VH-VL binders against ENHANCER OF AG-4 protein 2 (HUA2). Designs and how they scored, part 4

Target 1, 142 residues: ENHANCER OF AG-4 protein 2 (HUA2), of Arabidopsis thaliana (Mouse-ear cress) (q9xer9r771to912)
Amino acid sequence: EAAISRDAFEGMLETLSRTRESIGRATRLAIDCAKYGLASEVVELLIRKLESESHFHRKVDLFFLVDSITQHSHSQKGIAGASYVPTVQAALPRLLGAAAPPGTGASDNRRKCLKVLKLWLERKVFPESLLRRYIDDIRASG

## First folded at step 1 (VH-VL)

Design R06 (framework fv_ragifilimab)
Fold by ESMFold2-Fast, scan of step 1:
Structure R06 (fold): chain C 142 residues (1-142), chain A 125 residues (1-125), chain B 113 residues (1-113)
Amino acid sequence: as target 1 above (142 residues)
Amino acid sequence: QVQLVQSGAEVKKPGASVKVSCKGSGYTFTDYYMYWVRQAPGQGLEWIGVINPSGGSTTYNQKFKDRATMTVDKSISTAYMELSRLRSDDTAVYYCARSEYDSGYTPDYYGMDVWGQGTLVTVSS
Amino acid sequence: DIVMTQSPDSLAVSLGERATINCKSSQSVLYSSNNKNYLTWYQQKPGQPPKLLIYWASTRESGVPDRFSGSGSGTDFTLTISSLQAEDVAVYHCQQYYSTPLTFGQGTKLEIK
């Protein structure tokens, strides 16, 4: 059952788009994976996909999925599905490094990732000092 | 300040293709999705598709997927919508419009806040 | 596809009186995770493109007069103009953004009585 959920999530990443329907379906699959203890595997799949993605707009789509999974997890009252917050926190350097790379070609990626980080700051998803450091780091890359 | 300016009216024969342009100014072109919507005379609004100017990714209304092509030229902040194999029932005013879509969790849709003036496309024999 | 149905098709209201336009969706446009309704209202005057009035069912776009208000949730929505002004004569359209394809109501023509 766990392997089936993981494979379904991995397959969903190949057709991911920025629409509400696409991100919503992928988010639900990620939450299902967490019920089987696969949150770390899901985050690792997202990191690998982000690092291997050649199209910068696709990197933004993937990071918006990370945002969706993280904030859905943050809003959960129970333990089930809440495991993504600490897992994503630990992975932020790799996720942000891949989604908002340095260089002139990635200015749009950095702007979009900054918007997400500011939302996380406003909603207290992660510690303020951590988020302010990442915001400053990305701003310095321009 | 913020404007979308479209190309002028077109008259086409059935079977021809039309390409409508939409030039953005006064904002960062790649920060907003570009939507294409049409309106036949005396009818309601009909969505054709949306394009992300940053990467060129598109989502089409299935009704138009086999005939419509949306593209962008970022160097001149211009979006294009080409409709092929025109029929008389394609006679309509074609609009471009922008909208911000900036989060995955709360897919915030701020509505189509800025619209082009419209391009009348007339298809007649 | 989500079908949007407006009522009435046309409406005549005297200056200073309340105008009410209804919009119904064939399925819910409420996103449970953020508790937001993916419903917008547009105003369209003859020869002009639509103008955004309200998004998220009840949030007024910047610059829109406070006499315009949106209400409702799920499948049933209302646009209210509390005191009709001459410049409010237009066709009003509701639109859902819950799922693709994006769909619009047929429009309601508002005229002065």
Scores: ipSAE 0.017, ipTM 0.597, lowest interface PAE 5.4, mean pLDDT 87

Design R07 (framework fv_ragifilimab)
Fold by ESMFold2-Fast, scan of step 1:
Structure R07 (fold): chain C 142 residues (1-142), chain A 122 residues (1-122), chain B 113 residues (1-113)
Amino acid sequence: as target 1 above (142 residues)
Amino acid sequence: QVQLVQSGAEVKKPGASVKVSCKGSGYTFTDYYMYWVRQAPGQGLEWIGVINPSGGSTTYNQKFKDRATMTVDKSISTAYMELSRLRSDDTAVYYCARDYGSEDWYEYFDYWGQGTLVTVSS
Amino acid sequence: DIVMTQSPDSLAVSLGERATINCKSSQSVLYSSNNKNYLTWYQQKPGQPPKLLIYWASTRESGVPDRFSGSGSGTDFTLTISSLQAEDVAVYHCQQYYSTPLTFGQGTKLEIK
């Protein structure tokens, strides 16, 4: 059942769009994966997909999915809530490096990622000092 | 009092370039993103691009990327939008507009310039 | 690109009566993490720039009269003027800010019947 959930999530990433329906379905699959102890595998799939994605618009879609998973996990009790927040925190350098790369072509990516980081700061999803560092780094890159 | 004041109307021939200015006052110019939007006569609004006045970074609508150039001069709190290789269908009122919140998800506009009519005719 | 379609193109409503303007997006502008719709409404009078009326689909901008209300979610949105006043004659535009390029509807012209 665990393998089925992971494969379903991986398949969903191939057709992911920025719609509520698409992100919502992928978020539910990610939460299901956490119940089977697969949160780290899900985050690693997201990192690899982000790093291999050539279209900057799709990188934003993937990062919005990271945000959706993280926010839903943060607001929940139990295993799912405990799994994604620390796993995403550990992965932030790789996730942000892929989603908000330096360079002129990625200015919209950096704007969108900054808005998410500011929301996480407001909602105390991750330590303030960590979020402030990433916000400053992204601002400095362009 | 926040104001965005644009340069005056322009008449251009096809193939020419036009550069529209937008001077901000009554706020910290570098704290708000500046957007450019146009409106052809009797038509809807069309987004051209956005510039961060602090760093000068830009994001363009792909439709305009090859012809539009946005710049800022922080010393005089003025943003510019230059459109090159003008066609008759570029005839429109061009607006600058301020982001509601420069670092927020607020990509909607609380203050607009008065508009600059650009007429392209042979 | 997200295509915004308004209906009707124009409508005439009697003073004191309800005006209803619709806006449809080609894909959802609801962000699941914050449960907000990235949709605005602007009012534009002849010879003037657009004026912000409503943001987040249903939040009125400061100074906008209570007779203006926004509703809807996802792909289908409505601007309602509960009791039309003479000063409400204008073109109304919807805009999405969910993704770039930022896109607007074609506009709906509201006239007094």
Scores: ipSAE 0.005, ipTM 0.540, lowest interface PAE 10.3, mean pLDDT 85

Design R08 (framework fv_ragifilimab)
Fold by ESMFold2-Fast, scan of step 1:
Structure R08 (fold): chain C 142 residues (1-142), chain A 123 residues (1-123), chain B 113 residues (1-113)
Amino acid sequence: as target 1 above (142 residues)
Amino acid sequence: QVQLVQSGAEVKKPGASVKVSCKGSGYTFTDYYMYWVRQAPGQGLEWIGVINPSGGSTTYNQKFKDRATMTVDKSISTAYMELSRLRSDDTAVYYCARGKYYRSGTYDAFDIWGQGTLVTVSS
Amino acid sequence: DIVMTQSPDSLAVSLGERATINCKSSQSVLYSSNNKNYLTWYQQKPGQPPKLLIYWASTRESGVPDRFSGSGSGTDFTLTISSLQAEDVAVYHCQQYYSTPLTFGQGTKLEIK
């Protein structure tokens, strides 16, 4: 069961797009994985996918999925919902380093990731000091 | 096993164009970025640009963007760099080089280099 | 553009002695989000292409002898050869891959005394 949920999520990443339907379906699969104690494995899959992705627009799609999972988890109660917020927080340096790399070719990535971080700041998803640090880091890499 | 083999030396007149080829072997050609660098006699290294062989997307050094064109032919695992409107100060050894890591959308260290192609521009 | 400056331009060191080459960038090449320095060192012998020695400022490329080491962070970097061998005579180049255009130092020529 756990293996089926993990495989379904991994397969969904291959066809992920920015549509609300695509991101919503992938988010539901991630939440299902958390029910089997696989939140850290799901986040590791996202990191590996982000690091191996060559298309910058695809990196943005993947980071929007991270945002969807994180906000859904933040708004929910229970063990599954609570798992993603701390797991994503711990992974932020790796996730942001891959989704918003340095250099002129990644300016759109950095702009879109900044929008997400500012939204997280407004919604109190993560500590303010942590989010302001990452916002400053990304702005400095432009 | 992993190697990049470049085309042979070229002699060109000012105003001409030159097209250097770089054939990869021993690895999956589309998985790694291909960089182009030149070195004038007795001078340092100068970056020309990078191409993603999977999609063909390019980033050029602003100094060369109006004269340089990078392309790939995936069917024969070969990258090309064409430099037009040649000047005498374009005389240099031109290198292709592979980015070390699977193309993650970031710039990279160059782990495999071609042997170099000497391009001489003289009247 | 990030300007890379090496020092010295040339260096003569006796066999078995330590050689140190410095590289300074005009702005930081440390990416705070992943805590990595986007800095490489290459060795180039006459008539040959450059050979990768060190990447991420301090990570030695596979097959490179352990007498070669890289150190530093931000804007100031050093390549050290702990015990110089005859085969180490070459020009050494530093390079940043933090932002475009990718830029190299002018090179340091290492010779035997």
Scores: ipSAE 0.005, ipTM 0.574, lowest interface PAE 11.4, mean pLDDT 87

Design Z01 (framework fv_zimberelimab)
Fold by ESMFold2-Fast, scan of step 1:
Structure Z01 (fold): chain C 142 residues (1-142), chain A 122 residues (1-122), chain B 110 residues (1-110)
Amino acid sequence: as target 1 above (142 residues)
Amino acid sequence: QLQLQESGPGLVKPSETLTLTCTVSGGSISSSDYYWVWIRQPPGKGLEWIGSIYYSGSTYYNPSLKSRVTVSVDTSKNQFSLKLNSVAATDTALYYCARHEDYTPESYFDYWGQGTLVTVSS
Amino acid sequence: QSALTQPASVSGSPGQSITISCTGTSSDVGGYNYVSWYQQHPGKAPELMIYDVSNRPSGVSDRFSGSKSGNTASLTISGLQAEDEADYYCSSYTSSSTLVFGGGTKLTVL
């Protein structure tokens, strides 16, 4: 059921690491959630986790998961695979605000998020004007 | 100037365990930026990914080798190691250590060691 | 067998252009933009030439370019030079979070 898939994804976030295996497993759970129409709920969980996370390296892990989910969704055909692109697009200001905060302590976060945004720009995942605006915003916060 | 250097035995007998070590210099293995990787190449054949490790000890392995392979990291020595159990003649290969940047939508290795030849023979 | 299919060999003359193909499935090459290419000269370690389908590392000649259509990625080398003679390998990330390589292509410059 939907609730079980949501709970499995939320539990996965607690043990998420920057390994491709960890991110891949969490991505598959997110795609399963989309099959039940829960893409918006999954993205809201990611936003809340990012906003509550105190460790800057963990914020990067979570944003790499956002990237993985988004890239998978962009490359797939059909309802389940395509659900995350518009949902993540709407959430980008909150996701990026949490993952790439201003200040000298977050320079690595901003570098890592900029790399992802540039890849999204090259791969045409989101509109160019939107991505260039976020890139400029992150650079200005340094 | 980052350098990776493989070391280990050039000859291993069938059924024994192969142990190789990669020494990293000019950079820190404890960096959150990188994964450290083992790749092999049998003589005259193509490349095969063996496994990867993060400085925290998190690993992922080629499923075809997962039952026989262990990768470990020693941050105090700036080294990571490969153990391959129950070797056979088909495990004869050049063994490379390499690195890649932490998770991104990239599947590439930017620095490689020079490789070490391991022959499995009685 | 290799997970990704490459031709065993290709050949060309100096100044010519050649293309090497790398064919997989929708679970690797076709599903994601995570394809890299490596050049290997005899007795040497592989060197990264292309990553993420079409990106070149700093220091790699712009004679090397990459592309992808469906389940097939391609490495194109323009203005062939004698030093391009080498083995070329493609690699891709997979949906199971593994890394796979092609069987390799021997390029001969005649």
Scores: ipSAE 0.022, ipTM 0.570, lowest interface PAE 4.4, mean pLDDT 86

Design Z02 (framework fv_zimberelimab)
Fold by ESMFold2-Fast, scan of step 1:
Structure Z02 (fold): chain C 142 residues (1-142), chain A 123 residues (1-123), chain B 110 residues (1-110)
Amino acid sequence: as target 1 above (142 residues)
Amino acid sequence: QLQLQESGPGLVKPSETLTLTCTVSGGSISSSDYYWVWIRQPPGKGLEWIGSIYYSGSTYYNPSLKSRVTVSVDTSKNQFSLKLNSVAATDTALYYCARQGDEYNPDTAFDIWGQGTLVTVSS
Amino acid sequence: QSALTQPASVSGSPGQSITISCTGTSSDVGGYNYVSWYQQHPGKAPELMIYDVSNRPSGVSDRFSGSKSGNTASLTISGLQAEDEADYYCSSYTSSSTLVFGGGTKLTVL
């Protein structure tokens, strides 16, 4: 069921780590959620988790999960690609605002998020002008 | 499975340029997940990071060496190289190439190392 | 001089636990969760033992664990074995976007 898939994904966020295995498992759950029409709800869960997270390293882990879901969806033909790519694009201001906040304490977050944005630029995941704008915004905030 | 192998001269004269090449086998250097790195170790001493390069050509250098060091990548040959200018006896060391990566996003840890190549700076 | 401070040597007997410290500042060890540990046997290249403070690569014994408190990271080796005798190096990212190593610790298994 859709509810079961959603609950599994939400639970996975509590134990998420930066390993390929952890992020891979969470990514698979997110892809499964898209099959039940839950892509927007998954992205909203990620936004809320990022905005409420107090530990800066955890924000990076969550943003790497966003990256994994986005790139997996972009590379696939199907429901996930059609759902997650536009949904994440629309959510980027909130996702990046939470993952790469301004201030000296978040310089590592900004560096890690910039690396992801540059990679998205190279792989043509989102429009070039949009990505360049976010790159410039993040550079200016530190 | 993925292996790194250093190659270059074992002896270089003071004031000359040291050039070393690292050959990547069993995987592609054109991975967005990894940086490619040079690290050195003078005989009987500790490790010193020299620099890191991304397959796109983006570089990060040790400030102590920045004026003398250039790291470059050749994706067509699956290789990356180190050029260290104006060498002196203090540059005598084992030189390692390494892959810089954690399990998801590479930025700090060196997970695969070459065997190292000894470079002696002597006339 | 190394950027991160490690004891020059530590020793223990088989079956014991030992801890190696790695002390930096708020601009490296204290500021980021990007501390790694390397084991180097004589005549061999270093091998990654711990990354991102406490994560262990596949194939590394669970006798090895990492932690961090303030500006000090620690590598703990439990159930010491003769094969653990080696040099150990810590490494950290810095606020200048550089990478630095500790001076190294020689572990002797008595």
Scores: ipSAE 0.024, ipTM 0.553, lowest interface PAE 3.7, mean pLDDT 87

Design Z03 (framework fv_zimberelimab)
Fold by ESMFold2-Fast, scan of step 1:
Structure Z03 (fold): chain C 142 residues (1-142), chain A 124 residues (1-124), chain B 110 residues (1-110)
Amino acid sequence: as target 1 above (142 residues)
Amino acid sequence: QLQLQESGPGLVKPSETLTLTCTVSGGSISSSDYYWVWIRQPPGKGLEWIGSIYYSGSTYYNPSLKSRVTVSVDTSKNQFSLKLNSVAATDTALYYCARLESGYEPETGWFDPWGQGTLVTVSS
Amino acid sequence: QSALTQPASVSGSPGQSITISCTGTSSDVGGYNYVSWYQQHPGKAPELMIYDVSNRPSGVSDRFSGSKSGNTASLTISGLQAEDEADYYCSSYTSSSTLVFGGGTKLTVL
């Protein structure tokens, strides 16, 4: 059951695109994984995929999936899916480091990640002090 | 056929709050494929995007209006609404609701269909 | 005043081709392929004509086509007809994750 859900999610990452349908399907699979206590494993898969991804536009797609999972989890508050909020919070340095790398070639990545962080700030998904630190860090990366 | 219809007051006094509602018929607002949006057009001028909402309640606002605007959705009534605070004469416009088809980011999308529009005049 | 620059007016005769430009910067029209075009007849709501630079929705005549070169997107109407007389607006995604419109172009069919 659990292994099936995990494998389905991992497979979805290989074909992930920036469409609402693609991200929505992957989000539903991630929520199914949380029912089996696999939120940390799902986030670790996302981190590894982000770190190994060579195409910068694909890194943005993966981070948008992180956003989708996180906001879905936040909106559910206090149920199995809500486990992603603390799990993603703990993983943010690694997720952001991979999704919004420093350097001139990654300016769009940083802008897209800043958009997500600002939405999280507005929607109170994570502590304000934490989000403002990451926003400042990304801005300082040029 | 999918239809959108705006409703609300035609006249609002300066400093008051404008509230408009869009009723969706012939289709479900609880569709994962679409966002629902407000766009305005001052008389004789061009179009301005106000904000977008997903049926889950996720909102995206025009930064120039963000401090004064709230968009909400009521899936049980198949409606979404615009609340614009502290109105001034410059808020006089035709207000349209529309369906937005897009990728993950609503701002990359396109509007189809549109409501007929409702004229809101801000005057004392 | 408008974020994207369109000519205020354009005119043509029946049967001719006309082109309406929509000029931005590398942070909007030039940077992305997310441009749409809308037709608005007097007293009516806008109607989608083109999306994602060059795609036509079902029901729109193949006389309407879209393209982009550098920072300028273009709407071309071939075989111009009287019913094409309307206001035309372009729209684009921006690097600030906003959606902006052009100032609009009034097309007159003479």
Scores: ipSAE 0.531, ipTM 0.805, lowest interface PAE 1.1, mean pLDDT 91

Design Z04 (framework fv_zimberelimab)
Fold by ESMFold2-Fast, scan of step 1:
Structure Z04 (fold): chain C 142 residues (1-142), chain A 125 residues (1-125), chain B 110 residues (1-110)
Amino acid sequence: as target 1 above (142 residues)
Amino acid sequence: QLQLQESGPGLVKPSETLTLTCTVSGGSISSSDYYWVWIRQPPGKGLEWIGSIYYSGSTYYNPSLKSRVTVSVDTSKNQFSLKLNSVAATDTALYYCARHPTDYYSPDSGWFDPWGQGTLVTVSS
Amino acid sequence: QSALTQPASVSGSPGQSITISCTGTSSDVGGYNYVSWYQQHPGKAPELMIYDVSNRPSGVSDRFSGSKSGNTASLTISGLQAEDEADYYCSSYTSSSTLVFGGGTKLTVL
């Protein structure tokens, strides 16, 4: 049962785009997975997909999905939705390392990830000191 | 199946205003996921983006046409329209309506699908 | 002429691969991963072949692929077929929040 939910989410990642519709569908599947206690497995799937992805623009799509899941979970008061915030926080070094790599070829990636980090800062999604450190690190890597 | 259909006069006199309407069927124009678009193609030439509109009324226009163009949306009729003022012979073209998705954070995404079949507008006296 | 530069024509034989380039600047193709490609047969509306640089819509043959290097995007058609004979247009978002097209490329299958 839980495996069915995980497989559905993993399958959705193959057709993921950065449209509101695509991100919204994938976010709903991730929230469904959390109901089965699979938040950490979903985040690990996202890390693996990000690290194996060869196209820089698709890395941005995947990170926008991370943002959508995280912000939805931050706004939730329920147990299932709330589980993503601490799981994503722990995974941020790996997620950001894959989504916003150093080098001139990834300048768009870093710009897009910075936009997300600044919104998280404004909305108090994660600790301010942590977010400011990541923002500074990404700015320095360009 | 989402379908877009252009309608309007096939002939417009120089200096007058061209008005075209796109009717959306099989889906709602009141979608946060999409912009609705006008694109034209003069006979034997390439494609030119005219402008895009969001269901809220927010617009983006081609700067070369901005002074003459107004795009509007009527969500109650599931339609959006183009008004092009002070037309000249160079405005003779096949006019298409289309749709493009919004980026997660902005209208940064710009690919068009579906397209209407196109309507030919000739500007002549 | 057009904001994005494409070759006016390209040709190939059935079974070959051909590539069509689309060259812009850092303010459009080079600055954004929002390049799309369209196929237009005579008398027909354009059809989306590739979006967001390299993604294929459902129903588009995997013989069509897209890529980008610097300020140049490319459409590659492998296993060329007679039915591929058409005009091809690229499009990109720009830093001025506008949408631009290339001049178009006529593909002839010889």
Scores: ipSAE 0.107, ipTM 0.574, lowest interface PAE 2.8, mean pLDDT 87

Design Z05 (framework fv_zimberelimab)
Fold by ESMFold2-Fast, scan of step 1:
Structure Z05 (fold): chain C 142 residues (1-142), chain A 125 residues (1-125), chain B 110 residues (1-110)
Amino acid sequence: as target 1 above (142 residues)
Amino acid sequence: QLQLQESGPGLVKPSETLTLTCTVSGGSISSSDYYWVWIRQPPGKGLEWIGSIYYSGSTYYNPSLKSRVTVSVDTSKNQFSLKLNSVAATDTALYYCARGGDSVEYEPGSYFDYWGQGTLVTVSS
Amino acid sequence: QSALTQPASVSGSPGQSITISCTGTSSDVGGYNYVSWYQQHPGKAPELMIYDVSNRPSGVSDRFSGSKSGNTASLTISGLQAEDEADYYCSSYTSSSTLVFGGGTKLTVL
């Protein structure tokens, strides 16, 4: 059932949209994958998809999925789904580098990613010093 | 200061469509930070969430009302509106508009930080 | 019928502390840290008292505090004052991407 969950998640990324319904379905599949010990695999799939994505609006959609997965993981205590918090934390440089690239063409990407980082800061999802460093880095790259 | 004000008819006949508008002043409805929300309260009863809209048009509806409700936004007028079809006496309520805080486009905010005063809508022949 | 369970009424004396519970399931209160509380005085619109389980908006007295354990969120009001007499509603985000309210609790300050 692990392979089925992984394949379903990978397939969902191809049709992912910025709607709550789309992101919610993909988030559920990611949480199911974590129950089978696949959290690192799911995050690696997200990194690869983000890095290969040519459309800047699609990069934002994928980062919003990262946010959704992370926030759901953060709200859970002592279960497999909680594994996304440390896994995403370790992947943040690659995730943010792909989702909020430098340059004038990516100003909307940076604004949207900054909004997510601010929510993470307010909700104490990750250490404050780490989040403030990424916020400063993204602001400096624009 | 941000203010929200409901407007619409105080009386609607059964089977007709109720239309209410919320005018936002002191802030922009085209903000990526917020959702805009309709909530109702029948006289003497509790609160019921109706639906939420993002300035881009993304909507979320209470499943019990989804077949009858449409929320729309007009960013040029800084307004958002509720249409409720096929009204019945059970739709008699105070209708509030509100702002949903700490939102991203795919997730409406889970709390309502600014509310209108509410407008009473009576469904009667 | 309300999706979240609150006691219909609670009472206390001035200076006392009271707690109002809000019980849901793992798909709403238990699943997310997105619980808010509202105070409603007669004839007035609700006012946000607590958001994201335990955060206070600016202007809300620190006598109001929020917490959550499992599927139950709680609003605690310390140092009760006459003006705290009102209806209190909890609200939560759900796994169905909806928002639900509790049935409301009437607080009487005797």
Scores: ipSAE 0.048, ipTM 0.634, lowest interface PAE 3.8, mean pLDDT 88

Design Z06 (framework fv_zimberelimab)
Fold by ESMFold2-Fast, scan of step 1:
Structure Z06 (fold): chain C 142 residues (1-142), chain A 126 residues (1-126), chain B 110 residues (1-110)
Amino acid sequence: as target 1 above (142 residues)
Amino acid sequence: QLQLQESGPGLVKPSETLTLTCTVSGGSISSSDYYWVWIRQPPGKGLEWIGSIYYSGSTYYNPSLKSRVTVSVDTSKNQFSLKLNSVAATDTALYYCARQDLGSEYNPSTGYFDYWGQGTLVTVSS
Amino acid sequence: QSALTQPASVSGSPGQSITISCTGTSSDVGGYNYVSWYQQHPGKAPELMIYDVSNRPSGVSDRFSGSKSGNTASLTISGLQAEDEADYYCSSYTSSSTLVFGGGTKLTVL
């Protein structure tokens, strides 16, 4: 059942779009996966998909899904669904490195990732010092 | 170079339906990075957002116009269109199509317009 | 009628700095960092000058800067030039998932 949930999530990434409906469905499935102890596995799937993705717009879609999962997890009280905050925090260097690569061709990726990081800073999703470091790193790469 | 071009009638009679089309060239409307938007400006007045559409067909409308407005997209023609029903003299305006850079539509997000068409004047008169 | 309040007009002399305000509520300007500014010369389409409160698009002069304090966003133009004479509009995302514009400000360079 856990394997079925993992495979379903992986399959959903192939048709992911930036619509509220698509992101919402994927977020809900990711939260359900966490109930089976699969939060780290879901994040690893997202990292691998981001690192292998050739289209920059798809990298943004995947990072917006990371944001949706993270904020949903942060907004919940208690253990159910809250497991993504520490898991994503540990994965941020890999997630951001793939979603916001250096170079002029990725300026839009960096801008969109910066918007997410600033929102996380405003909402206190992760430690301020950590987020400011990533914001500075991304700004320096463009 | 991305270019947006409005087309449609310059004159529409009261109570009829206004139909405008925006043709996108130099870029694909099937881009997941952008929404495509209609904005209007009555002569001598300010800007009013009408509605935005994603290439999948998902729409967001100004609540003041929602009962009368439909925005549609045709990805095969690289076009999107506005239909405004039951027009009145107060609908006389310059109508712009634009590209909307929207960072994340599932979160509170920015709606800023980085490329605009030249605008087309629509006069509603008998 | 506009949802965001801007002064109807502002004026300045060449070389001076002027500031245009855009005042909303905690449900728009005050609640989000998603304010943009547009410049419109007579007979032309608006052009993006500032996005996300303070970011400047490529090609826009560094004389233009944006900021926000509480429920008020501001566009500042330094080293004012004759070609800056135009109408300026602010816009903001709202908590109701809508987008609203200010009423516009006519800048006159004296």
Scores: ipSAE 0.017, ipTM 0.582, lowest interface PAE 6.0, mean pLDDT 86

